VH-VL binders against Large ribosomal subunit protein bL25 (rplY). Designs and how they scored, part 3

Target 1, 192 residues: Large ribosomal subunit protein bL25 (rplY), of Marinomonas sp. (a6w1c8)
Amino acid sequence: MSLSINAVARTQEGKGASRRLRNEGLVPAVIYGGETAPVSISFKDNELLKAVGTPGFLTGLVEVTVEGKTEQVLVKALQRHPSTGAVMHMDLQRAQADKAITTRVPLSFINAAQSEGVSKQGGRLTVESKLAEVRCLPANLPEVLTVDVIKGQLDQIFHLSDVILPEGVELVSLLKGEDHDQPIARIGKSKR

## First folded at step 9 (VH-VL; from V3 with heavy chain D109P)

Design W2
Fold by ESMFold2, look of step 12:
Structure W2 (fold): chain C 192 residues (1-192), chain A 125 residues (1-125), chain B 107 residues (1-107)
Amino acid sequence: as target 1 above (192 residues)
Amino acid sequence: QVQLVQSGAEVKKPGASVKLSCKASGYTFTKYYINWVRQAPGKGLEWIARINPNSGKTYYNEKFKGRATLTADKSTSTAYMQLSSLRSEDTAVYFCARDTYYYDSGLYPEYFDYWGQGTTVTVSS
Amino acid sequence: DIVMTQSPSSLSASVGDRVTITCKASQDISSYVAWYQQKPGKAPKALIYAASSLQSGVPDRFTGSGSGTDFTLTISSLQPEDFADYFCQQSYDTPYTFGGGTKVEIK
């Protein structure tokens, strides 16, 4: 819902064909997953550049239209030119409404300034992870996950288990138990 | 240099217990999990359980919960698996394997990068 | 439990052939896949981790690809030492599970 982009189906594949497409101002991509065979597509360079720069394109559901047919997809892999940063190739996964997806979602840390650790104990919040990997149905995919650090104390470490989860959303790491509860932020001594 | 050396072959009768060992060397034992995996003759691989050697916390495949017990001795860098109430279908080669997951560095997706040589357990009358 | 469906169960190929082995997961497991080689009487040896990363000391003729539910292991030019069983394994959720295996026989 948030974003859409048009693509053109392609039948030319392989390393040489991909180089030719990029030389013509096109970016090769593949849509895979679901019940349908993988589809090779291309995007116009300029349209893709604008889309990639839009918040939510790389982390959320995107509508891709190919020959008048629209699919909901997630960006699963993106290759960039080492020196220019230009997108060279993309892998897209179909999102099916009744099947869970796995993707990375941004973390937002709130209320650090109001915490005792920051406001009274001379601490500063240091963010160690900006993303968390989630499992959910496509309709439940949040744009952001919140970590409320209002009760944080100096030297406290926040973990994945501190993330506020909407209904239907699970953190992938925590599926494997308490010993996969990774640190994501801490309140440590302030620097001058 | 990382090495996992397992105890020798065992022959047991049904209903008995066996305790297998896995001695680690060449790395900091407490920083990596140890997994146990078995392979019946001519069959695929089956994950049994894992242990965090530092805390002693364990996670079991439900198929083996109640029969398998994992322990670790930090002072000898040795992991152990005890399997009780043995039956003929427990005849297999049992492997220990090092898990690449480490808590504070977050290496994932994890996999088993070093394996012991295996211990054959035979259960028969 | 996450089921890893591996195919084919066996194959015969000549030295120099390109060999492709597939694994399909019963749910989206992102890139939580490893591939192992096992020779008779030996422990498995890691080849690929994180779906596509090559383990240290493994020849670059081995390539892993895929994400989500569909994964492949490719040997670009089969060598005589590649005769072995091959297994995929998921580490997305416990219990960790393995594919049924692929026996590669060299003609």
Scores: ipSAE 0.486, ipTM 0.782, lowest interface PAE 2.5, mean pLDDT 88
Fold by OpenDDE, look of step 9:
Structure W2 (fold): chain C 192 residues (1-192), chain A 125 residues (1-125), chain B 107 residues (1-107)
Amino acid sequence: as target 1 above (192 residues)
Amino acid sequence: QVQLVQSGAEVKKPGASVKLSCKASGYTFTKYYINWVRQAPGKGLEWIARINPNSGKTYYNEKFKGRATLTADKSTSTAYMQLSSLRSEDTAVYFCARDTYYYDSGLYPEYFDYWGQGTTVTVSS
Amino acid sequence: DIVMTQSPSSLSASVGDRVTITCKASQDISSYVAWYQQKPGKAPKALIYAASSLQSGVPDRFTGSGSGTDFTLTISSLQPEDFADYFCQQSYDTPYTFGGGTKVEIK
């Protein structure tokens, strides 16, 4: 299930070292979390580019192999070049099987076209949030969260609480209470 | 400018109750949570509770086991915290703080961007 | 409850020094971390929110970093007015919890 990518351990740290790596076609990164010390690593930029373009890489568990050792990680931060968009650095958090992780998962809205608000009332589904932040064990991490909008009416607002949650998955926003039930989509008439 | 002005110092005996006030100004009172945080002498910060001034919905730290009661008066833009069954360990400076979260803006994650000046509560026999 | 372990509890530094304070969360709390400065007899003042966002009006010598469980507040060049207590806070879940604090003292 997990995407896989290879990395190389690096010993040099700092802005200068990172710049040198990038000039060599490498992308610096760090793996951290758990009881193990952080590990500085580098990826080949072309391999990383491919990985970043792969669905689930930024939102799911990733297997990183460093010197023959494989670890499951989450991409927690991605720094991009402001003009080129090239990845400049990544922070990778170790996933431990027995510890809950927090990450963003894509939302999938289904049955919009068939909804009364769209099919009969001339509305359109506008998505306000494409991702939802979840808390779960790594083993329970879904690839996507589904929102069924089949019963949607014109001018209806869908909230986080409308998300179909799989077992063991919690929405982070809702942990703090019902007042944090944020809107995530709306069926409305398109403003032309 | 945003201001939170708290009531004056209180001296209470064990078992008594105290009610503190926090008057907000410079912003729409009903749009932001008000949190209460205390700090015992020489100690760190402890979150007590928060209130949605608009709905009146409250959230409490279970540690206080119902001893804390938050209320808000929209007409005066004032938040209140009552703490009952006071103990010596309740001696602390109590702060009210505005939470950046409000439903309409979707500001997230939230933090306490403005604080009252604090109210000293002393519980002694 | 989420435990925020802050370190060090105290440090001595000189004006111009680089100061680093860390906060470790007992679980993955994404970027739901704020940093506050508190001077004696005063209320805490917000410095950083969302782990790395600078509060308006705060000097840019203050920087926050981190995500997940490990967070850092850095003062790039300590100024005389920066001697104070500093606290991290998580807003991931209720009850909101704070780190134990770090006292930055003059060497």
Scores: ipSAE 0.718, ipTM 0.876, lowest interface PAE 0.7, mean pLDDT 93
Fold by ESMFold2, look of step 11:
Formats: sequence, structure tokens, C-alpha cells
Structure W2 (fold): chain C 192 residues (1-192), chain A 125 residues (1-125), chain B 107 residues (1-107)
Amino acid sequence: as target 1 above (192 residues)
Amino acid sequence: QVQLVQSGAEVKKPGASVKLSCKASGYTFTKYYINWVRQAPGKGLEWIARINPNSGKTYYNEKFKGRATLTADKSTSTAYMQLSSLRSEDTAVYFCARDTYYYDSGLYPEYFDYWGQGTTVTVSS
Amino acid sequence: DIVMTQSPSSLSASVGDRVTITCKASQDISSYVAWYQQKPGKAPKALIYAASSLQSGVPDRFTGSGSGTDFTLTISSLQPEDFADYFCQQSYDTPYTFGGGTKVEIK
């Protein structure tokens, strides 16, 4: 489920060049990392707006094509205009097959409606985290991580340790011990 | 006001042990980790270990495992570090520091927001 | 262990100068970087957390940037009280590790 977007190489850099690019409907970006030098690129604003709205673009591997050559990257930083929300700049990190990456992956909570807590005990699932930060090699990056809440009871709190992990995927918070097993959802009473 | 107040300076001979204290006030002691960091004269900072005062669980830098022992006393809101088999290279200022991580916290990534004043430990023959 | 390589080890600067200090992590540590200032005989003081977030009470001339492996602390206009040692620290995994430090001296 890799996502793709086309970009144009650019040779002008710096504050003035970035301002001129935005005035032309282009969004400046940089691809960095790996053993190769950073490359400055630009995206068409309308194409980038559509891509940013696509699930997985900001959290997964993206294929960026520059002059017919494709690279696998992760979005590492995105700057938005405070009043319009327009993307002003992006930082992209090259994904190297032999280097672990750290990125955020969507959580999918399944079977809440069928749980005893929701179906019989008057509870409602409240999702407190939509994303979890993972460490893995690029080849092991999952599109989504599943939390099965079928056994959920009223007042139950679900934690990172309840996430179903594929082979080769670690939750970054849990690297620091069991006391970093943060809550991600709960079944609570609906009062109003 | 959050405060970490450490015990006074120590002078020890090689082979001895030292036990340093760090008394916390102004916050719920059991909600935050306490870390221990040292700084040898003219050198940088070196993390030793941390303790979860609520559970008593400890996480040690491997360099100090077997020589450092962290404990916490909930009733006095005091963390302790014992360092045994002292060597001259253990001469340093030892700091305790509060980790910003709370269980259920929203402060991520965590860092050390409050530090004790430091305790000088001198090891000389 | 995650190695934090800090550069430069020392620098001389004048009041009003822009100062840049870098740290490079030996692996991707996301934004799990803090920056500390330490004056002689004193405990470190937090300046920046989460790579770019300013600690309460710290002047906005201090800025942090970076993610992944490359991190920067910038002082936009150096003040007399800013002459000190500076350290980066990762909190991604244990053991927590610090950069070697940067001594910022009066020119």
C-alpha cells in the first residue's frame, strides 16, 4: 500500500527561493538521509494537498518520483501556514533497507460494538490514541496495527501492550519498560 | 514548588561504599521516575540508572550494574543510590533528576525537568 | 547503546552572535532529544525537550530542531548569561546518553 507523488528537482534554495516557489503554487521540500547528499525538491500544491489528505501518507512509506527516479521516504516534518493550513515545507527521510526506522502507525480498534462492555453494560469506546510509534526495518513497516477489544468490559482501559504486533515490529514506548505501557482506549460510561 | 534536595558531600577510600539520598517535595513522588546522573571533574554527564518509585523497578546503565543499587522510600519521598566498590574514577558530582514521564502522561518525549543540587563524592587513597 | 555525537566541543563567540550546536544520534531516535545548559558548579537546566519544544521560562532565543538522527540547538543572539556548557540527551532507549558537551566561551 505504498503511496506515490511526483516532485520536481530544484537548484534554488534558501528563504527567498522557498517564498518564490510558494508564490508559483509549489511547496518546497527536502529529501535527506542515507549515504547520499540531501536533494531539494518541490511539489505542486494541489497534488500535495490531496496526498496529505490520503490515509497513510504522513505515517507510512511514500514513493517520491523525481525526474523519473523513485525513492522510498518517510514524512518527518511538515510545516503549515497558521491561518490557512497550507503546507509550507516538508522534510522527507530516505528509508534504508538495513536501518531501523521510527515512525507512527495507525491503530485500528475492532469489535467494540460486540464487546460485553458496549453491547450489554452501557459502555462506549473512547479512543485516546489513533497512532502508535514503532521501530522496525522498512520492510516490516505495517500499514496498521490492530487492537481487538472483543473481551472489553465497562471501565476497562486498553494499553499499548494490547496491540497485536507483527514480526519485527516494536512499540517504542515499551522499550523503556512495562511502566511505559500507556493507555490507548477505554470503555467508559455514557452519561450525557 | 518541585524540589530535589540531596545529601552532603562524601569522602571515601577505594573499596568503600557510599549511599546518597535525594528527598523530593512539591509533587506526588510516586508518579515520576528518579534518575541518577554523574559528572566527573571536567567531564560530561553520564546516566547511571533510574527507579520507578511506585513499583520499585529499576533500570541500570550496564556500566554500573552490580555496583549501583537504587531504592526509594515512599513514606519519606526519598530516593537513594548506593554505589559499592568505589574507585578513584568514581570521583564525581552525583545528581538526582526527575523524569517528566507520568503514567498516563501527555509529556512526550520525556526529559529531566528538575535536578538536585548535586552531591560531590571524592574517592582517594 | 545510542551514541550522541555532539559538535563542536568548544566555541568562542561574542555577545549578539548566532551560535549553532549539533548532535548526531547513532540511530533513528525520532524526537527523543533534550538540550541542557550547565554553568560551572551548577546542575544542568533544561532548555529544549522533544527536539524543538521550549522549556517553560527559557528565552525564545533558544531553538531546537531536527528529528531522526540529526539535531541542532541554536542561540539566535548570544547573551552574557548564555556562556556555559551545553549537552544534548536522548531519551529514546536506556541507557539514556548525553552528547560530549559544547563549551561556549567569551571571545
Scores: ipSAE 0.435, ipTM 0.740, lowest interface PAE 2.6, mean pLDDT 87
Fold by OpenDDE, look of step 11:
Structure W2 (fold): chain C 192 residues (1-192), chain A 125 residues (1-125), chain B 107 residues (1-107)
Amino acid sequence: as target 1 above (192 residues)
Amino acid sequence: QVQLVQSGAEVKKPGASVKLSCKASGYTFTKYYINWVRQAPGKGLEWIARINPNSGKTYYNEKFKGRATLTADKSTSTAYMQLSSLRSEDTAVYFCARDTYYYDSGLYPEYFDYWGQGTTVTVSS
Amino acid sequence: DIVMTQSPSSLSASVGDRVTITCKASQDISSYVAWYQQKPGKAPKALIYAASSLQSGVPDRFTGSGSGTDFTLTISSLQPEDFADYFCQQSYDTPYTFGGGTKVEIK
């Protein structure tokens, strides 16, 4: 299910205003998308930090409450301080129930240890992509996509087409055709 | 230098077919898709199809399926588009364009970085 | 098919002007947008790819921005050679589709 976080509407914009907010322990953000105008908001730094550390916050639907009004959004961009890594700004896109969304979803590779390539042939699973970009309606957005590598052999490459897709979920890369089937993992021996 | 050079202008009757060519140079022909896009007079751009010159695999706009045929000749680094059952509405400038995506690099998002000069096809009674 | 609604269809501007062209996608297409410039009798020329990446050799007065459904091409200071047609394109899904175009003409 979607995570929830509270925000406060802000009226002042610009670099100076943003700096002031950050100095006050707040993180500026914007909600945009749909037919409604963008809304400038701020989060409490500590609350946002906790949220960002919660699985699914950056990749799933989030409920943001602003002045008693709750909106379902996706985190589309996160700006971090180059030195400290602190969140400096966040872009949130409104999710509409009847409109397909595009977002990145975590990949979970299962049964690697039991695979022949690993268990018998001495290989290790190397993940090349931890996320996959999907298209779906908000209601169909999965928390995670699973790749079962139980049949994996040594030197086998797994591709996006190996992802187990829930109903209503499409992989964006594959929309353009089979040639866009990207590798996402490999069972191989570590090279020193 | 990457270059796409297309064949000359064509004048055809309705119901006829036309075959356009696009010769590529300055890069490895088999590593990049070739797309075909047309532009009717005073109109916008319309994507027709693309081909993987290496595999020969083609992808078509449904609008042109059954009527457009893409081919590629590796030996001459030339892509071809044949359009059959020509209609007056097929009158347009036809462009070939290189796609930045190739299977080895996985460049996303892809776009058309190099274009041919275009070939004018006129269909009239 | 994904529809790219480009606006305005035409605009008049002077050298030195800031010009903004917008493209709205019928669905969320992330950053799968390119912008092209086309002069009369010529093929389109790539300006921007991945919504905001500048094509090599293109002046930095051209800027692309946006994600999701709303995209913008900005010319910070219009030059004489910039009077042309401009097109957005989505590469999110086949068929690839283009905006209707914007004609930038001299005021």
Scores: ipSAE 0.799, ipTM 0.910, lowest interface PAE 0.6, mean pLDDT 93

Design W2
Fold by OpenDDE, look of step 12:
Structure W2 (fold): chain C 192 residues (1-192), chain A 125 residues (1-125), chain B 107 residues (1-107)
Amino acid sequence: as target 1 above (192 residues)
Amino acid sequence: QVQLVQSGAEVKKPGASVKLSCKASGYTFTKYYINWVRQAPGKGLEWIARINPNSGKTYYNEKFKGRATLTADKSTSTAYMQLSSLRSEDTAVYFCARDTYYYDSGLYPEYFDYWGQGTTVTVSS
Amino acid sequence: DIVMTQSPSSLSASVGDRVTITCKASQDISSYVAWYQQKPGKAPKALIYAASSLQSGVPDRFTGSGSGTDFTLTISSLQPEDFADYFCQQSYDTPYTFGGGTKVEIK
């Protein structure tokens, strides 16, 4: 179900300590949130790299085990090296069952090929947004949000409001009003 | 240069109404929300409402619902806020502020990048 | 409504000091946080947006950090012109709400 990764507690903090960790093939991170004090941890670089490459790690709930204790967290921030793209630091927020979380969830567009706009009118689906930010309880966090474009016509624009929302899931943008119903995809002719 | 220029100070009696203006310049008026924020003497900032000048769509803090009315005049690039049934507690400096969000910009965290100079409203018997 | 708890309410510092102001949100609001500076008799001025992005024209001694529920504004080396009030603000949901403010005074 949920992804899992091991971490080691660290006692040394600061920029210098973080640099040393990175030189040792470790990635510094912090777990925070709730009433519990923040905990400084480190990941093995190779393990973290694999994890980051795993679908759902950056968008879903993750179980982090530190010295035998497991916590459910969300990746809230990822700092990367500007030139190499290597992960330099992670912020992890504790998930509490009774508190709403905010995270980005992948969008899946289905039935594009069968849509009127594509199948009959010669259009192509162009995705403008691959992720949507949602608010929900941890238990209601979906792995993916679906947008059914089967009824799509040529030159039609799909919006956040077209996303099929599971129970208990809200789109953050729409919380502020319908004016925030931004486009996420369109069926149009391919511009060569 | 983006500028928001607000109307002058107002002195009102309890129960009266006041209408404040905010004239925008230096940008496309219809592309950005206008927000209204007030600050009572020695206190923090309180968000009142926002308006989409293009559509006229308004969003209100429930606290002010029924008393605050936002309007916008596209021809003069001016936003207005009317506050009715004034109370002593409404004594404050009222600011208009431009919101960085516009529909075609995508998903961006919103904030108020430009502010009017403020209008002092005093409600006293 | 989302509550933004700002601390401290006031602090005294000297020129050259490192100053840190914190804001805690009542719920996960991702990075929808802005910081403002306000001087007496003036309108607030935007410093930071999106939790960590520096507003154009603002000195780089101002830095914003945080995501989710805990946010921080840091002034690396306090300058004479930095003595003012500071406010955090969330734009996650309406009504938009502000922190209670922090007054940075001369020690």
Scores: ipSAE 0.773, ipTM 0.893, lowest interface PAE 0.6, mean pLDDT 93
Fold by ESMFold2, look of step 9:
Structure W2 (fold): chain C 192 residues (1-192), chain A 125 residues (1-125), chain B 107 residues (1-107)
Amino acid sequence: as target 1 above (192 residues)
Amino acid sequence: QVQLVQSGAEVKKPGASVKLSCKASGYTFTKYYINWVRQAPGKGLEWIARINPNSGKTYYNEKFKGRATLTADKSTSTAYMQLSSLRSEDTAVYFCARDTYYYDSGLYPEYFDYWGQGTTVTVSS
Amino acid sequence: DIVMTQSPSSLSASVGDRVTITCKASQDISSYVAWYQQKPGKAPKALIYAASSLQSGVPDRFTGSGSGTDFTLTISSLQPEDFADYFCQQSYDTPYTFGGGTKVEIK
């Protein structure tokens, strides 16, 4: 299921123009990348607030409609107000169907409670990384990557190479060799 | 202070080999990769290879595989690059550089944070 | 190999000018870009890493931006010591590759 949101093109840029937009309930953003020039846009703040709260909006592909034309994009940066947490600005990168993209995808660790390390050896799973950076075509972008720790033992360390990868998905760190196989979780003794 | 001190200039004939050194100080030598980069006169920068000084594992630009050999001596904190079968196109300044591991940048990319002063290698008939 | 296309190849500018140098990668490399300054007869010096992070000891008139394929280095107010060559470099995948360079000359 694709996520979508409408936006309005804007021609004025800079701090002054951005502040006026926000004062009128609009959130400035920019779409860049690909072979097309960057486009300055704005979102209605109530529509954007709902979208940002939707799972997959910040981590997956989004369709943005600007003046009747749609673009498939990724959210690459998000600026929030330090006091209120309101979205102040967004950077969006164009995704083309036949060109690989690089983005961060959530990790899901499953079966920890059933592992020997946790169930029989007094261990507890500690997650050290909640995201992994992937390269894939847009159509192959997973919403989540799974690490199955069912066989985990006490003191075991899980690494990027333990991530279950769908077809067409690569881990960026591992492109540079096995010594970039970073730890992502461990089963250690419970303590506080 | 982190320092990378390279060996002196070399003049070689075509077909010879050269072995360049890069002595590291001011940090734990085995913690960081050493990369080798060259710059021909009036040209840009070209990455040759990198070595993990802890394991000795090497990664080469295919252009130089078979001619370039990287080694590291943990006891002297010194990295070496040997380039064989020299030709006039190998005339360049050769730099060693320390890169940061992915862990040092968190989720951000590694880069070359400290460079040696360079060693000029001239290959002439 | 990932190609880094840097432009312009040279430019002439005056002290106080705003200077922008661009690099375009042949594929999405996220933020795996560093920028270096090189003066004649010297080794490169890191200015920017991770596309936009300022190296320690580098003046804040240098800024980097971009992600994916399009990256820029901006000098907000050119100083006499900034006349040098500038290179982008990707570290997304080996072989690491550099842009062709930009010579910034005094007008």
Scores: ipSAE 0.425, ipTM 0.752, lowest interface PAE 2.7, mean pLDDT 87

## First folded at step 10 (VH-VL; from W2 with heavy chain Y102T G106S L107G)

Design X6
Fold by ESMFold2, look of step 11:
Structure X6 (fold): chain C 192 residues (1-192), chain A 125 residues (1-125), chain B 107 residues (1-107)
Amino acid sequence: as target 1 above (192 residues)
Amino acid sequence: QVQLVQSGAEVKKPGASVKLSCKASGYTFTKYYINWVRQAPGKGLEWIARINPNSGKTYYNEKFKGRATLTADKSTSTAYMQLSSLRSEDTAVYFCARDTYTYDSSGYPEYFDYWGQGTTVTVSS
Amino acid sequence: DIVMTQSPSSLSASVGDRVTITCKASQDISSYVAWYQQKPGKAPKALIYAASSLQSGVPDRFTGSGSGTDFTLTISSLQPEDFADYFCQQSYDTPYTFGGGTKVEIK
């Protein structure tokens, strides 16, 4: 429970209202899920900019305080301006401690340089997926999932089943069977 | 033009087996899963199983495991479902449906975009 | 198994009415929901996939929304051809499961 941010409730919606909020230095957002009706909120853009730059904010549990009341949430969607990178809108889902959640977590590929495929066979690791969708209870949500490629050979393809999973964490794609074991990285020959 | 054409209606006695066919055309048969779904008279839809026609790998609803068997013939682009030990509650229309999932797709939710016309199976004494 | 609880089981409406059908999943299924229309004696036809994406060839009066556990199908202005049964379906985990259906009838 390491990250928190304050927000202000809002009642105005729509593209015009959202544009006016952004012109005032505010970023619109919505908190939804659980047994409570969705609530529209806004964040101060400078505070949100700092928060999204903090590791774990976009992929982990966040405590949001609205009018003195706090909620545990997950960032489910984030819209950025394509040119400036400024956050335009954010969707937040309430996390309930006893109910499983589904969210995306980053993949970290380790030990590529030490592998035979890279060190001895002229290969280079190409990452094809940076995120994986997981199911777990909120308390089990990892900040990152590791793929250890130390035994990788030239032309080897790594799949979701190669991800090291903490206890209580499942990959959503693999719930549907081994034919959903999608490729996530490969060691291939370097190009010119 | 994607088509799934199913075999004709069947009337069976309790305890018998039935084998239904689903012939695909208008697309690369081995690139998409085929699912089987049934609908009892006046009831909703119930998923039975799916098959990857390329690998032959099958995935069954546990309610039907042991009674349903899915196969596929790449050379005729035809999927089959056999249902054994039939009983009166198996009376239903049975559909085959193409799944939009392809193995190399990047993780968007799948659904059934094309359906066969359905085959009525009646189980009565 | 993931239970999809669909409401209402039936409704009566007039041409031009706005109709809303809901499905609630027994757990978080993200956006792994599709909606189908089925006319009597016919196979289902896909309307919406990925909770909110409109299937090709489907009129834009059909709108899907929701994520997580609560999903809706909305018909903004009913047409005569829209009187049919409607089903939601989850593809998050096997067995794939369907809502119980909603029969949309002429008032």
Scores: ipSAE 0.424, ipTM 0.757, lowest interface PAE 2.9, mean pLDDT 88
Fold by OpenDDE, look of step 10:
Structure X6 (fold): chain C 192 residues (1-192), chain A 125 residues (1-125), chain B 107 residues (1-107)
Amino acid sequence: as target 1 above (192 residues)
Amino acid sequence: QVQLVQSGAEVKKPGASVKLSCKASGYTFTKYYINWVRQAPGKGLEWIARINPNSGKTYYNEKFKGRATLTADKSTSTAYMQLSSLRSEDTAVYFCARDTYTYDSSGYPEYFDYWGQGTTVTVSS
Amino acid sequence: DIVMTQSPSSLSASVGDRVTITCKASQDISSYVAWYQQKPGKAPKALIYAASSLQSGVPDRFTGSGSGTDFTLTISSLQPEDFADYFCQQSYDTPYTFGGGTKVEIK
């Protein structure tokens, strides 16, 4: 099930308007993409805060309802206040069934404890990347990407290429070649 | 300070080959990709290829596959691009540029932060 | 190949003007966009990377924005030294591709 959130259309734009919205407990956002013109919207800050805290909101498809119309979107950018961390603005890209989307998906590392590197050799799995950027059609967007480290040895480094990719899902980094197969985790000695 | 210094202007006949050089300094040569980009007179920028100087791995724009060859000499910190079967349409300024991507630094979209001064290649009968 | 459609191709402006240049990508390229400035006879100079990050040494009158398919370079107050060509570039996928460029000329 996709996450759902309500928004209100805005008629005023600009920095001043955005500030006013925020003062009113609203968060400005924009929906863009596809053949339809961009739409300026606002969220209730409390609702958005809850949404942002919900797993999958920032990484998955979201249904946004504006004036009775619902659209599937991806959160593409989130601007936060530098000191408070409050969401100040959000960019939402429309998802179209026939067009590839780009988004970050959480990585899940499984079988670390059972790996030889950990279970027998006294190592510990250190995750360097918790997310991976993928390209896929909306229908193929996974909730999580799995990395099986069961065969992991001490001092072994896992890379993007070790990610188990579902059908139709590509890792953006690897699109440019094997040299972009960056490390995402390592089994090493525990830091004391 | 990072610098990319390219070889001098070239004048070639159609069908000939040209080999351009790009000498890098001020950083670890093997740590960054080198890209080659050209710009025809009054035109935009066109990406040709990139090389990993450490591994020698190359990636080419399909448009130039078979004609462009990238190499790198670690000992001299110099990247080379050879373009064969030259055509009049190959007349352009050719730039080498450093790619910001590094294997050990993930998370930032890569771009070309340092450029050579360019090498003019003229192909004429 | 990913197409970067840059607009306008040229514009005339005066010192102090706000200048806006846009690039539209043919597909979602996240934030894999850079902007460059090029003066006649010179190599391009990096201005913005990752769509909105300012390159070191570049004045803060230059700002980049956008994600996905629509990107914008803004010069808040045009200075005499800003008259030049500007290019967007995507680094999402190979081949890397550039916008067609925008010539910013003196009005």
Scores: ipSAE 0.773, ipTM 0.898, lowest interface PAE 0.7, mean pLDDT 94

